VH-VL binders against Uncharacterized protein ycf23 (ycf23). Designs and how they scored, part 21

Target 1, 265 residues: Uncharacterized protein ycf23 (ycf23), of Porphyra purpurea (Red seaweed) (Ulva purpurea) (p51373)
Amino acid sequence: MTISSKISSDFDKQSALKVITGLNNFNIPQIKQMALASEIAKVTYLDIVADTDIIKEVESVSKIPICVSAVKSKELLKCQKTGVNILEIGNYDCFYEQGRLFHSEEIKLISKETRNLLPHATLCVTLPHILKIEEQVKLASDLQRIGIDMIQTEGKSTSISKTDHLSGMIQKSASTFSSTYTVSSKIRLPIISASGISSLTSPIAFLYGASGIGIGSNIRRLQDIGSMVIYIYEVQAAISSNHNIQQNINHSIQSSKISHQLIPY
Key: E = the ipSAE of ESMFold2; O = the ipSAE of OpenDDE; V2 = 0.75 times the mean of E and O plus 0.25 times the DockQ between their complexes.

## First folded at step 7 (VH-VL; framework fv_ecleralimab)

Design f3 (from h26 with heavy chain F107Y; at its last look DockQ between E and O 0.68; V2 from the best seeds 0.00; counts 0 for: pae E 3.6 > 2)
Fold by ESMFold2, look of step 7:
Structure f3 (fold): chain C 265 residues (1-265), chain A 122 residues (1-122), chain B 107 residues (1-107)
Amino acid sequence: as target 1 above (265 residues)
Amino acid sequence: EVQLVESGGGLVKPGGSLRLSCAASGFTFSEAWMHWVRQAPGKGLEWVGHIKSETDGGTTDYAAPVKGRFTISRDDSKNTLYLQMNSLKTEDTAVYYCATYDESGYYAMDVWGQGTLVTVSS
Amino acid sequence: SYELTQPLSVSVALGQTARITCSGDNIGSYNVHWYQQKPGQAPVLVIYYDSDRPSGIPERFSGSNSGNTATLTISRAQAGDEADYYCQVWDSDTYVVFGGGTKLTVL
């Protein structure tokens, strides 16, 4: 129970939204634009590379809660010493492109090291998509025993065509949603679905048991803050619209004579 | 004081077998991951393999040159690590160290034994 | 099949700063550990997790790791620092990997 009060409410409401800048993104102007867009849109938190200079730059333009991501416990510790207490082991995409893979044993080692170094921080760990589903479930269970607070799922880093192609985004999101559904059915930690999330695909994450979603690559390709805010609003609207439709359907079913008549006795 | 003491080294002919022991004291052996590392005369350090604690699955991993020929085991009731070496080759001639962590983590070895010499020669 | 490359030897004048490199693809994404070995002795861990010192290791030993190169730095080199030095990482496919070792000579 070390989930930061800065973000816990949105996870409790199953409406958390994280903007992810990426581990290989050191483009300070772009990151600041993403931070400003995230603040304007009231995103739950921003996930950036574990870099103390970038933390300072983001804090200069936004009060949004900051999460830092790394694959090394020492980088997370260095950033925590500046006051950031939401930390992630994951966002492996840039490493996959370079042939650097992460498997269960390495992730568990990094997670144990990080929890030992940072007993009070909020820790999130990404389950690599390269693991088969049953191994992802076992890893998530092991991470819960280690004392990790949150799990992130991801989709495949490759697509049929290009990463920004709609078909590729659907394939990525289907992969992360399969992981979300299976893992959420077997562990009790809050789950964040990431990879290929758009206004079209975002509601599915919550239906499959996520408490939050992460969006990143589709925002990073946008040229300006206005476009980023619009994109985030469309994702938020899709989530809210799906939530309202679910409530309207449930309320209508309970009140409707016709739907009651169709139920077998 | 954390201490590791290897024993069982000696002269053996190619194709022979030898079992090394590593006696541990001064720490909770059953919770530790244990390593074997060797060093051929005048050469660098070469990892041989490890065995994890039972809590972490109790599994072993081996370097490619020894896989299938060497077996690592542990007896937590005796605080002892073992290396069974079969089908020995002349290139297995080395000083064999056991190692473990104390402050540094699972794959950094801050406690080493003195080493025991294994000579494989006709 | 992950491999680490170290120079065979490095020389340093007494009182000067020695730097020993360890090269590997994306080594900056790994935790790098360093060992000192004097003739006839077992290795001694001098740096772990890139830059941490075990108890008893002097502050003049330091480490860094970024990109494709990790570096062990020994400031104010002393005659007693003359030894072989090995870098080491763990990789999930290749397991524990040592560099080939670097002989440090203090002149």
Scores: ipSAE 0.421, ipTM 0.746, lowest interface PAE 3.6, mean pLDDT 87
Fold by OpenDDE, look of step 7:
Structure f3 (fold): chain C 265 residues (1-265), chain A 122 residues (1-122), chain B 107 residues (1-107)
Amino acid sequence: as target 1 above (265 residues)
Amino acid sequence: EVQLVESGGGLVKPGGSLRLSCAASGFTFSEAWMHWVRQAPGKGLEWVGHIKSETDGGTTDYAAPVKGRFTISRDDSKNTLYLQMNSLKTEDTAVYYCATYDESGYYAMDVWGQGTLVTVSS
Amino acid sequence: SYELTQPLSVSVALGQTARITCSGDNIGSYNVHWYQQKPGQAPVLVIYYDSDRPSGIPERFSGSNSGNTATLTISRAQAGDEADYYCQVWDSDTYVVFGGGTKLTVL
């Protein structure tokens, strides 16, 4: 098994928490704050941009497992040599704003290339929300065949504003959970739900089949380590408090026979 | 030695049809994505289309200018790539190359044939 | 459709360094490949994945890619380097995309 025992354990417990600093985040002071907060809160792992200098900076303040994200295999290869724990193809958020879209075929090719170059690495791939549900399922299945170790789902926010918008976050999370539920029913890989996740929505992800959750946008808006830690604690507390009802709610969701394909992305 | 050899080029009238072949050797053809690229006289390289390996679905994609008129196919048992060109236009006049990946793995075409000239003229 | 833009021509003195650019929107997020084509010959891959050299390609050939511009650099230019050079990417929607090509003249 390519996934570390610690991370795998959190997946099994449906308590895995991923802190996402951002694929285009090169703010080292902020990244260090998030890294330290993650260390203090004992999150499962931290996701940073695939940059060896940033990796060193993070390692100087935290011993938490590191995931690096990129869209080029070569960038991931460079980082693998530093001993990071997870390599992710994805977290495309910054590209969407630039009009750069990643479709299934490109993702598959990057994934295949990365796996071939790094046969023993732990690989994660993000499913773009721009894909229809059936396309996401197909992509996930193909990625599983390629040898990817875990999948991340994302959602689409309908909010035009960049400010905190509850309705937008809920809709985004709904999309994420729909993807998570549908994909998880078709593949065996652990799934990380990463869009629209907050202390409010974090418990829901696990009900829909997630092995872990990713938080990013909200924590990046915080200004100090203390606030970041408190936020993470709130998310963790929410997860823990709702763990006891997961089975009942999941059964209800399954029995509702709601077609996830009807949810627009 | 990895090698691609195109054949089938020639003179054809507008509206006519022509089928090009590309014979592959020196590598596992059945696992390779195959491309057609053309170059009009004095012009740049233009991608025509590709066919994926069977393991990757065996599907084809085409450039907009040739879509609906050209068909790419392959016979893995013969290590041969084909380009069926129908409804040919004068602007289809070009040297047609077949190409594939090798050292690069994906995206970059390491291996090229010598090309075969197709001239569409009345 | 995704497009790549190259200068029509670049000149370099013998022994000097030539730089050929390839521009595209956020091209830095793509892997850029470069081909050399001499008259009457098929293209030859000289750089792939931004900066990697295929076997047999001299170290004088190098590549970089960031932002909106990829660059093929040919150091210590030789007469034999005179050729057309094409950049190329793979795009999800348009698949294989070539630049318009750059004619390199060695003076």
Scores: ipSAE 0.248, ipTM 0.718, lowest interface PAE 2.6, mean pLDDT 90
ESMFold2 (binder alone), look of step 7: mean pLDDT 94; pTM 0.952

Design f4 (from h26 with heavy chain F107W; at its last look DockQ between E and O 0.71; V2 from the best seeds 0.00; counts 0 for: pae O 3.8 > 2)
Fold by ESMFold2, look of step 7:
Structure f4 (fold): chain C 265 residues (1-265), chain A 122 residues (1-122), chain B 107 residues (1-107)
Amino acid sequence: as target 1 above (265 residues)
Amino acid sequence: EVQLVESGGGLVKPGGSLRLSCAASGFTFSEAWMHWVRQAPGKGLEWVGHIKSETDGGTTDYAAPVKGRFTISRDDSKNTLYLQMNSLKTEDTAVYYCATYDESGYWAMDVWGQGTLVTVSS
Amino acid sequence: SYELTQPLSVSVALGQTARITCSGDNIGSYNVHWYQQKPGQAPVLVIYYDSDRPSGIPERFSGSNSGNTATLTISRAQAGDEADYYCQVWDSDTYVVFGGGTKLTVL
């Protein structure tokens, strides 16, 4: 049950941010752009497909901590042998359109196998949005028992919103935030909220109990490194402003001689 | 020396019942998932169902053609797997194998019994 | 319900390389396992996790899996390789799924 020291500080501060390139993204030039933008903006880590050649390409241009994602334990093991110790079972987005679904039993099997093969690696597992909330909580509890270190939530829009990018993004973020809130109330693992998160919506993730957020498709659609960095800075500013506002409220309440009499605890 | 031995096959009429046994040795039976796989004469392999270890919930899953008619159970104290087959049909005629894993993990089956023939005929 | 498709038969000349395919939607996202079955015998696992060999399986057996096709490759085919071959995956909805089988004939 070990969270890598390369990322643990940002999770401890409830300010972790990862950039997700996607499981079906083998576009090396784009992945390198995302890696460079992520390093410039000082995000916590980059989440890429479990591919040893892509790991080497990212390492050739960036020192950003790397997480690899796969749905097969053997691919994760192969990548860990190159020195990557932050691993994820999840990021299922590319499969949903093709009818490939992952249910609780398969995820538990992959997770148990991966933990047995890699007893000391940092493991994160995504809860599929296709599961009802109660099943997501049950799966998260089972994963904690298996020895998984972190949980990621995700969301999916309805078909009526697929042609409206903003509406779909809002529905995805609302879905993942509902999962974050419910799961964080029942288990104590760090939670990463992903899917449809923007600078506008990112503070909600932390309000609902996340320790970090993941951004992917919104940054991947940008054309250049500069635009990616600006997008990431906007998200980081929203995270930072949220924490400063919460701390300022707490300091004001605790410093006031009146607050002891006027604010119920 | 992992070993599985099926028994209990035979001739039975349509609508009848039959119980198969699989005696296991050479491994920790209580920690293993156990499978039943069948093969109709001249046909391919067809998964029948499995029962998980108690650690993994002890539950069963079945292929659609047998769901509701077949029941898989295990007795960990006797290292024995069972298949109760009810409401048998002529389509259930097959060699029935029990299977489990040793090196392959619970996704596959690298240990098989010799099979027992079940014939469903009038 | 997930389905796997194999050719009914494949022929190979003695000493040459045989390739047996297993087709399925997004099969590359699954772990693919392969079994050999000789007449009157139980199946024997020859490949698991796409490309791993169990103890006792010679290195001339190999496997690959990408996209919609997994392939069992038997290099330097021997008369003793003549058998039926089945692919298998584990699927979230259907659980254990076998292909229909391929009869390999060594000429």
Scores: ipSAE 0.675, ipTM 0.833, lowest interface PAE 1.6, mean pLDDT 88
Fold by OpenDDE, look of step 7:
Structure f4 (fold): chain C 265 residues (1-265), chain A 122 residues (1-122), chain B 107 residues (1-107)
Amino acid sequence: as target 1 above (265 residues)
Amino acid sequence: EVQLVESGGGLVKPGGSLRLSCAASGFTFSEAWMHWVRQAPGKGLEWVGHIKSETDGGTTDYAAPVKGRFTISRDDSKNTLYLQMNSLKTEDTAVYYCATYDESGYWAMDVWGQGTLVTVSS
Amino acid sequence: SYELTQPLSVSVALGQTARITCSGDNIGSYNVHWYQQKPGQAPVLVIYYDSDRPSGIPERFSGSNSGNTATLTISRAQAGDEADYYCQVWDSDTYVVFGGGTKLTVL
């Protein structure tokens, strides 16, 4: 149930970086590339689908901490036995496209079940962006009570999904950050901000109270390990370069209560 | 032994009311989500509604066909589940089962009563 | 509302394998449970969480769930397996959802 020292350290430093391969990603060659890139870049941990075969493949090329994602406790249980570092209920992106939505009650039930089955595992839960901000806060609080160890926020998907449309990414990231800010003010758990995160927006997440960030969609579009590493480096560099102004900006954000206005109702 | 026993069924006219009871034993009733499920003669299973444990909020949810007419409640001190049925319709005629989770946790109803028959007829 | 679809009936010869399907949109993302109901009796849980068996249920009963279809498999069918079978899921919007049921006949 205790977060590993390395991961915890990165959370404390507000420099944690999570690479997300995708809940529905079963492309082993790509996943291995992402895993290797993650290790080279020394990211905090890699998130993969809860699949024992994929775990083995990843472990064959990388020793970076592994997070597995699923929406069924049984799948997580199976993976936990392999010694993965984090079990996540979430990363629902693929389900949204299929019209499958997860609401608060279902997430709570899955979380309770998972915690009961795995009392000593490190558990992360993604807050669905389909929930209103107040619902996200409530869910986060409930999850904290259930015994979840960390929370991931996500932004609302926009109709603009093309890579060259930065406005959509900014809007999505804004939603993510609003969720992060509002939730972080109400719970004690570390928060991973995902969706809409890039080298441009990654520093902002930490200003809004994130303990870490998750990157996925952009890195998945890259075709080789070198490009992936460079991309990760860019994100890491952006984070590092903005730490010096974080305190002042965070104070400004806190005083303005911008978090509520940035989330469309 | 885990057991549920329904009672209160009978004949009632359309527009009438009836209250069913489900007596629970053999498990910690207060911690259990409780469900009502009905089955019309010769038809399939139909979920009626549930009531959560107090620790989970004690709230109730209902199937659309009975919403606004039926009320589920519980008395944890008596280990009893209730189904208050008002404004009964002929289509409400069914065997009514109470059910709960046990071995399966939160998702599957692995404990059922034997049911009580409710007949709504003129 | 979320819906589950089952065939009305399935027949199996004694000693053979019966397969009962339950279809739903992206049902693979749900935990599917199966109930057996014999005439005049209450339902009995035979499979839960797609493939787990409650205590007392024979190993002849198994389940799988992927994509848009969940399947209850009954190996070495016995006369006593003749019953109605219902699949069930829990959905955030509709809560408990049952399939229409499948009548299994053992020939």
Scores: ipSAE 0.515, ipTM 0.805, lowest interface PAE 1.3, mean pLDDT 90
ESMFold2 (binder alone), look of step 7: mean pLDDT 93; pTM 0.952
ESMFold2, look of step 8: ipSAE 0.644; ipTM 0.821
ESMFold2 (binder alone), look of step 8: mean pLDDT 93; pTM 0.951
OpenDDE, look of step 8: ipSAE 0.029; ipTM 0.621

Design f5 (from h26 with heavy chain F107L; at its last look DockQ between E and O 0.62; V2 from the best seeds 0.00; counts 0 for: pae E 2.4 > 2)
Fold by OpenDDE, look of step 7:
Structure f5 (fold): chain C 265 residues (1-265), chain A 122 residues (1-122), chain B 107 residues (1-107)
Amino acid sequence: as target 1 above (265 residues)
Amino acid sequence: EVQLVESGGGLVKPGGSLRLSCAASGFTFSEAWMHWVRQAPGKGLEWVGHIKSETDGGTTDYAAPVKGRFTISRDDSKNTLYLQMNSLKTEDTAVYYCATYDESGYLAMDVWGQGTLVTVSS
Amino acid sequence: SYELTQPLSVSVALGQTARITCSGDNIGSYNVHWYQQKPGQAPVLVIYYDSDRPSGIPERFSGSNSGNTATLTISRAQAGDEADYYCQVWDSDTYVVFGGGTKLTVL
């Protein structure tokens, strides 16, 4: 149930980086590329679909801590036995496209089931962006009570964001950061901001209370390991270069509480 | 032994009201989500609604056909679940089961009562 | 609303294997549970979370779930397996959803 020291350290340093391969990604060659890139760049941990075969493939090329994602407790249970570091309920992006939505009630039930089955596992839960901000806060609080160890926020997908334009990324990140800010003010758990994150927006996540960031969509579009590594380096560099500014800006944001008041969703 | 026992069923006229009870034993009732499921004669299972545990908010949700007419409540001090049925219709005729989870967890119902028959007829 | 579709009836010879399907859009992303109901009795959970068996349920009962179809498999069918079988999921919008039920006849 305790977060590993390495991951916790990165949380404390506000430098934690999660690489997300995708809940519906079963492309083993690509996943291995992302895993190797993650290893080279020394990211905090890699998120893959809850699949024991994929876990083995990843472990063959990388020593990076592994997070597995699923929406079924049984799948997580199966993977936990392999010794993965984090079990996540979430990363629902692929389900949204299929019209499958996860609301607070179901998430709580899955979370309870998972925690009951795995009392000592490190558990992460993604807050669905389809929930209003107040609902996300409520869910986060409930998850904390259930015994979840960390929370991931996500942003809303828009038609613009689907085009992979800068404006879409900013819009997506805005919703992510609003969720992060509002939720972080109400719970004690570390929060991972995962939608709309790039070298441009990654520093902002930490200003809004994130303990870590997750990158996925952009890195998945890259075709080779070298490009992936460079992209990760760019994100890491952005984070590092803005640490000196974060304290002052974060104080201003916290004092204004604008995100909580202005965003109705 | 985990057990649920329904009672209160009977004959009622359309537009009438009836209250069903479900007595629970053998488990921590106050921590359990409780469900009502009904089955019309010769038909399939139909979820009626549920009530959450107090720790999970104690709120209720209902199937569309009964929403606004039926009310689920619980008395944890008595280990009893209730279903208040108002404005009853002929199509509400069914065996009504109370159900909850035990071994399976929250998403399945592995504890069922034997049901109580409600007949709505003029 | 989310819907589950089952065949109205399935027949199996004594000692053979019966398969009852439950179809739904992307049902593989749901946890599917199966209930057995004999005439005049309350339903009995026989499979939960796609493939797990409650205590007391014979190993002849198994389940699978992928894509758009979940399947309850009953191997070495016995006369006592003759019953109605219902699949069920939890949906975020409508909560508990049952299939229409399948009557299994053992010949």
Scores: ipSAE 0.517, ipTM 0.806, lowest interface PAE 1.2, mean pLDDT 91
Fold by ESMFold2, look of step 7:
Structure f5 (fold): chain C 265 residues (1-265), chain A 122 residues (1-122), chain B 107 residues (1-107)
Amino acid sequence: as target 1 above (265 residues)
Amino acid sequence: EVQLVESGGGLVKPGGSLRLSCAASGFTFSEAWMHWVRQAPGKGLEWVGHIKSETDGGTTDYAAPVKGRFTISRDDSKNTLYLQMNSLKTEDTAVYYCATYDESGYLAMDVWGQGTLVTVSS
Amino acid sequence: SYELTQPLSVSVALGQTARITCSGDNIGSYNVHWYQQKPGQAPVLVIYYDSDRPSGIPERFSGSNSGNTATLTISRAQAGDEADYYCQVWDSDTYVVFGGGTKLTVL
């Protein structure tokens, strides 16, 4: 529904970037560092666990817009009452590790309840990677009818080689990009691509129809705000380069069409 | 008032079949998910299965012990839920309840019938 | 498949507080509902979404849910509270899951 003009602008320009601290992250010092880095780099918003104490701690050091994530509507409601208006059902990774899975019907039921409790909040829902891609499209369509405002894709992580940590990022990125491409071709909601996205791969999300991306684990590993800011700047630079490339492609096409015109005798 | 009334219970031999009905009134039946829950004598509640509204696809899901033997159906023109029970076993002896979920935010069964007894014995 | 575990029985002295537990892996990530069943009657919903009460259920019934345990609490227990109590969740793989039930005895 309503979001700030800055946030809307980032999505409208297909340049939104959020920093995700993680649904199982209650490390307040680390979350504060990520919030400060996000504000310095002018990230679109920070996505944290739905916890009112953590919201207060972030607000004590940063003006960065806050999104909260949970898998239960009542936790999102508690946080909205503190003034947070971007809310997410998702970030399922810690639950997958525990054998707790989320499928379409449960997500739709949680989403219907959340929209009923919060008729005016901005709601984002993550499509689980455990769903086949056609099931993800069906779920996204159903969520649009429920009145969800944004969709997030996530990537599938399988066993990776112990000698090549980048292989796991590539698998997650390819998975989330496939979901982004297919879902964006079928629905009209803004899409956020997440999971394993790097500065090198972030332009692919936008070429495939994303309005934004989410980054998290690579920032969480960094030990200081300066390193976090540099990482975010690298991602932002990649996003900006993508927009320049798109403009040049359109210009070249127009030039080719002009050169093939005939002059009458 | 919202009401659910089960019928069709009785004595059946093992391997036999039985069809239960649940007559619904006082709510928009066609928009509701409908459930069957059973309770063996002296035992706890056991979910049998459900059928979704047509808006949500009209599909059914079943608990493992009854999958392939039981079929849930609905007739929205008659506000009636059915449970077709085939290849009955003595373990299927129970009181069978129909119940509804609140699609508007409960995820809970807030309306129950009084139940109908099914006895499977030789 | 997802399973819920309840104690078989709980006893409480008249006027005291009873607590009935429902254990499950990560049950805190689920919405937990509680049903009361008196002999010869259909179940009655007494708590939904962990802690909400339907109309007509007294305030002395309350619920909580975190970690691996959900709890139904009945303060100022009355003779009329003697019943079987079941917890229930909706799970994506197992669908509707009930606990085994707890017989509450008021002494």
Scores: ipSAE 0.537, ipTM 0.791, lowest interface PAE 2.4, mean pLDDT 87
ESMFold2 (binder alone), look of step 7: mean pLDDT 94; pTM 0.958

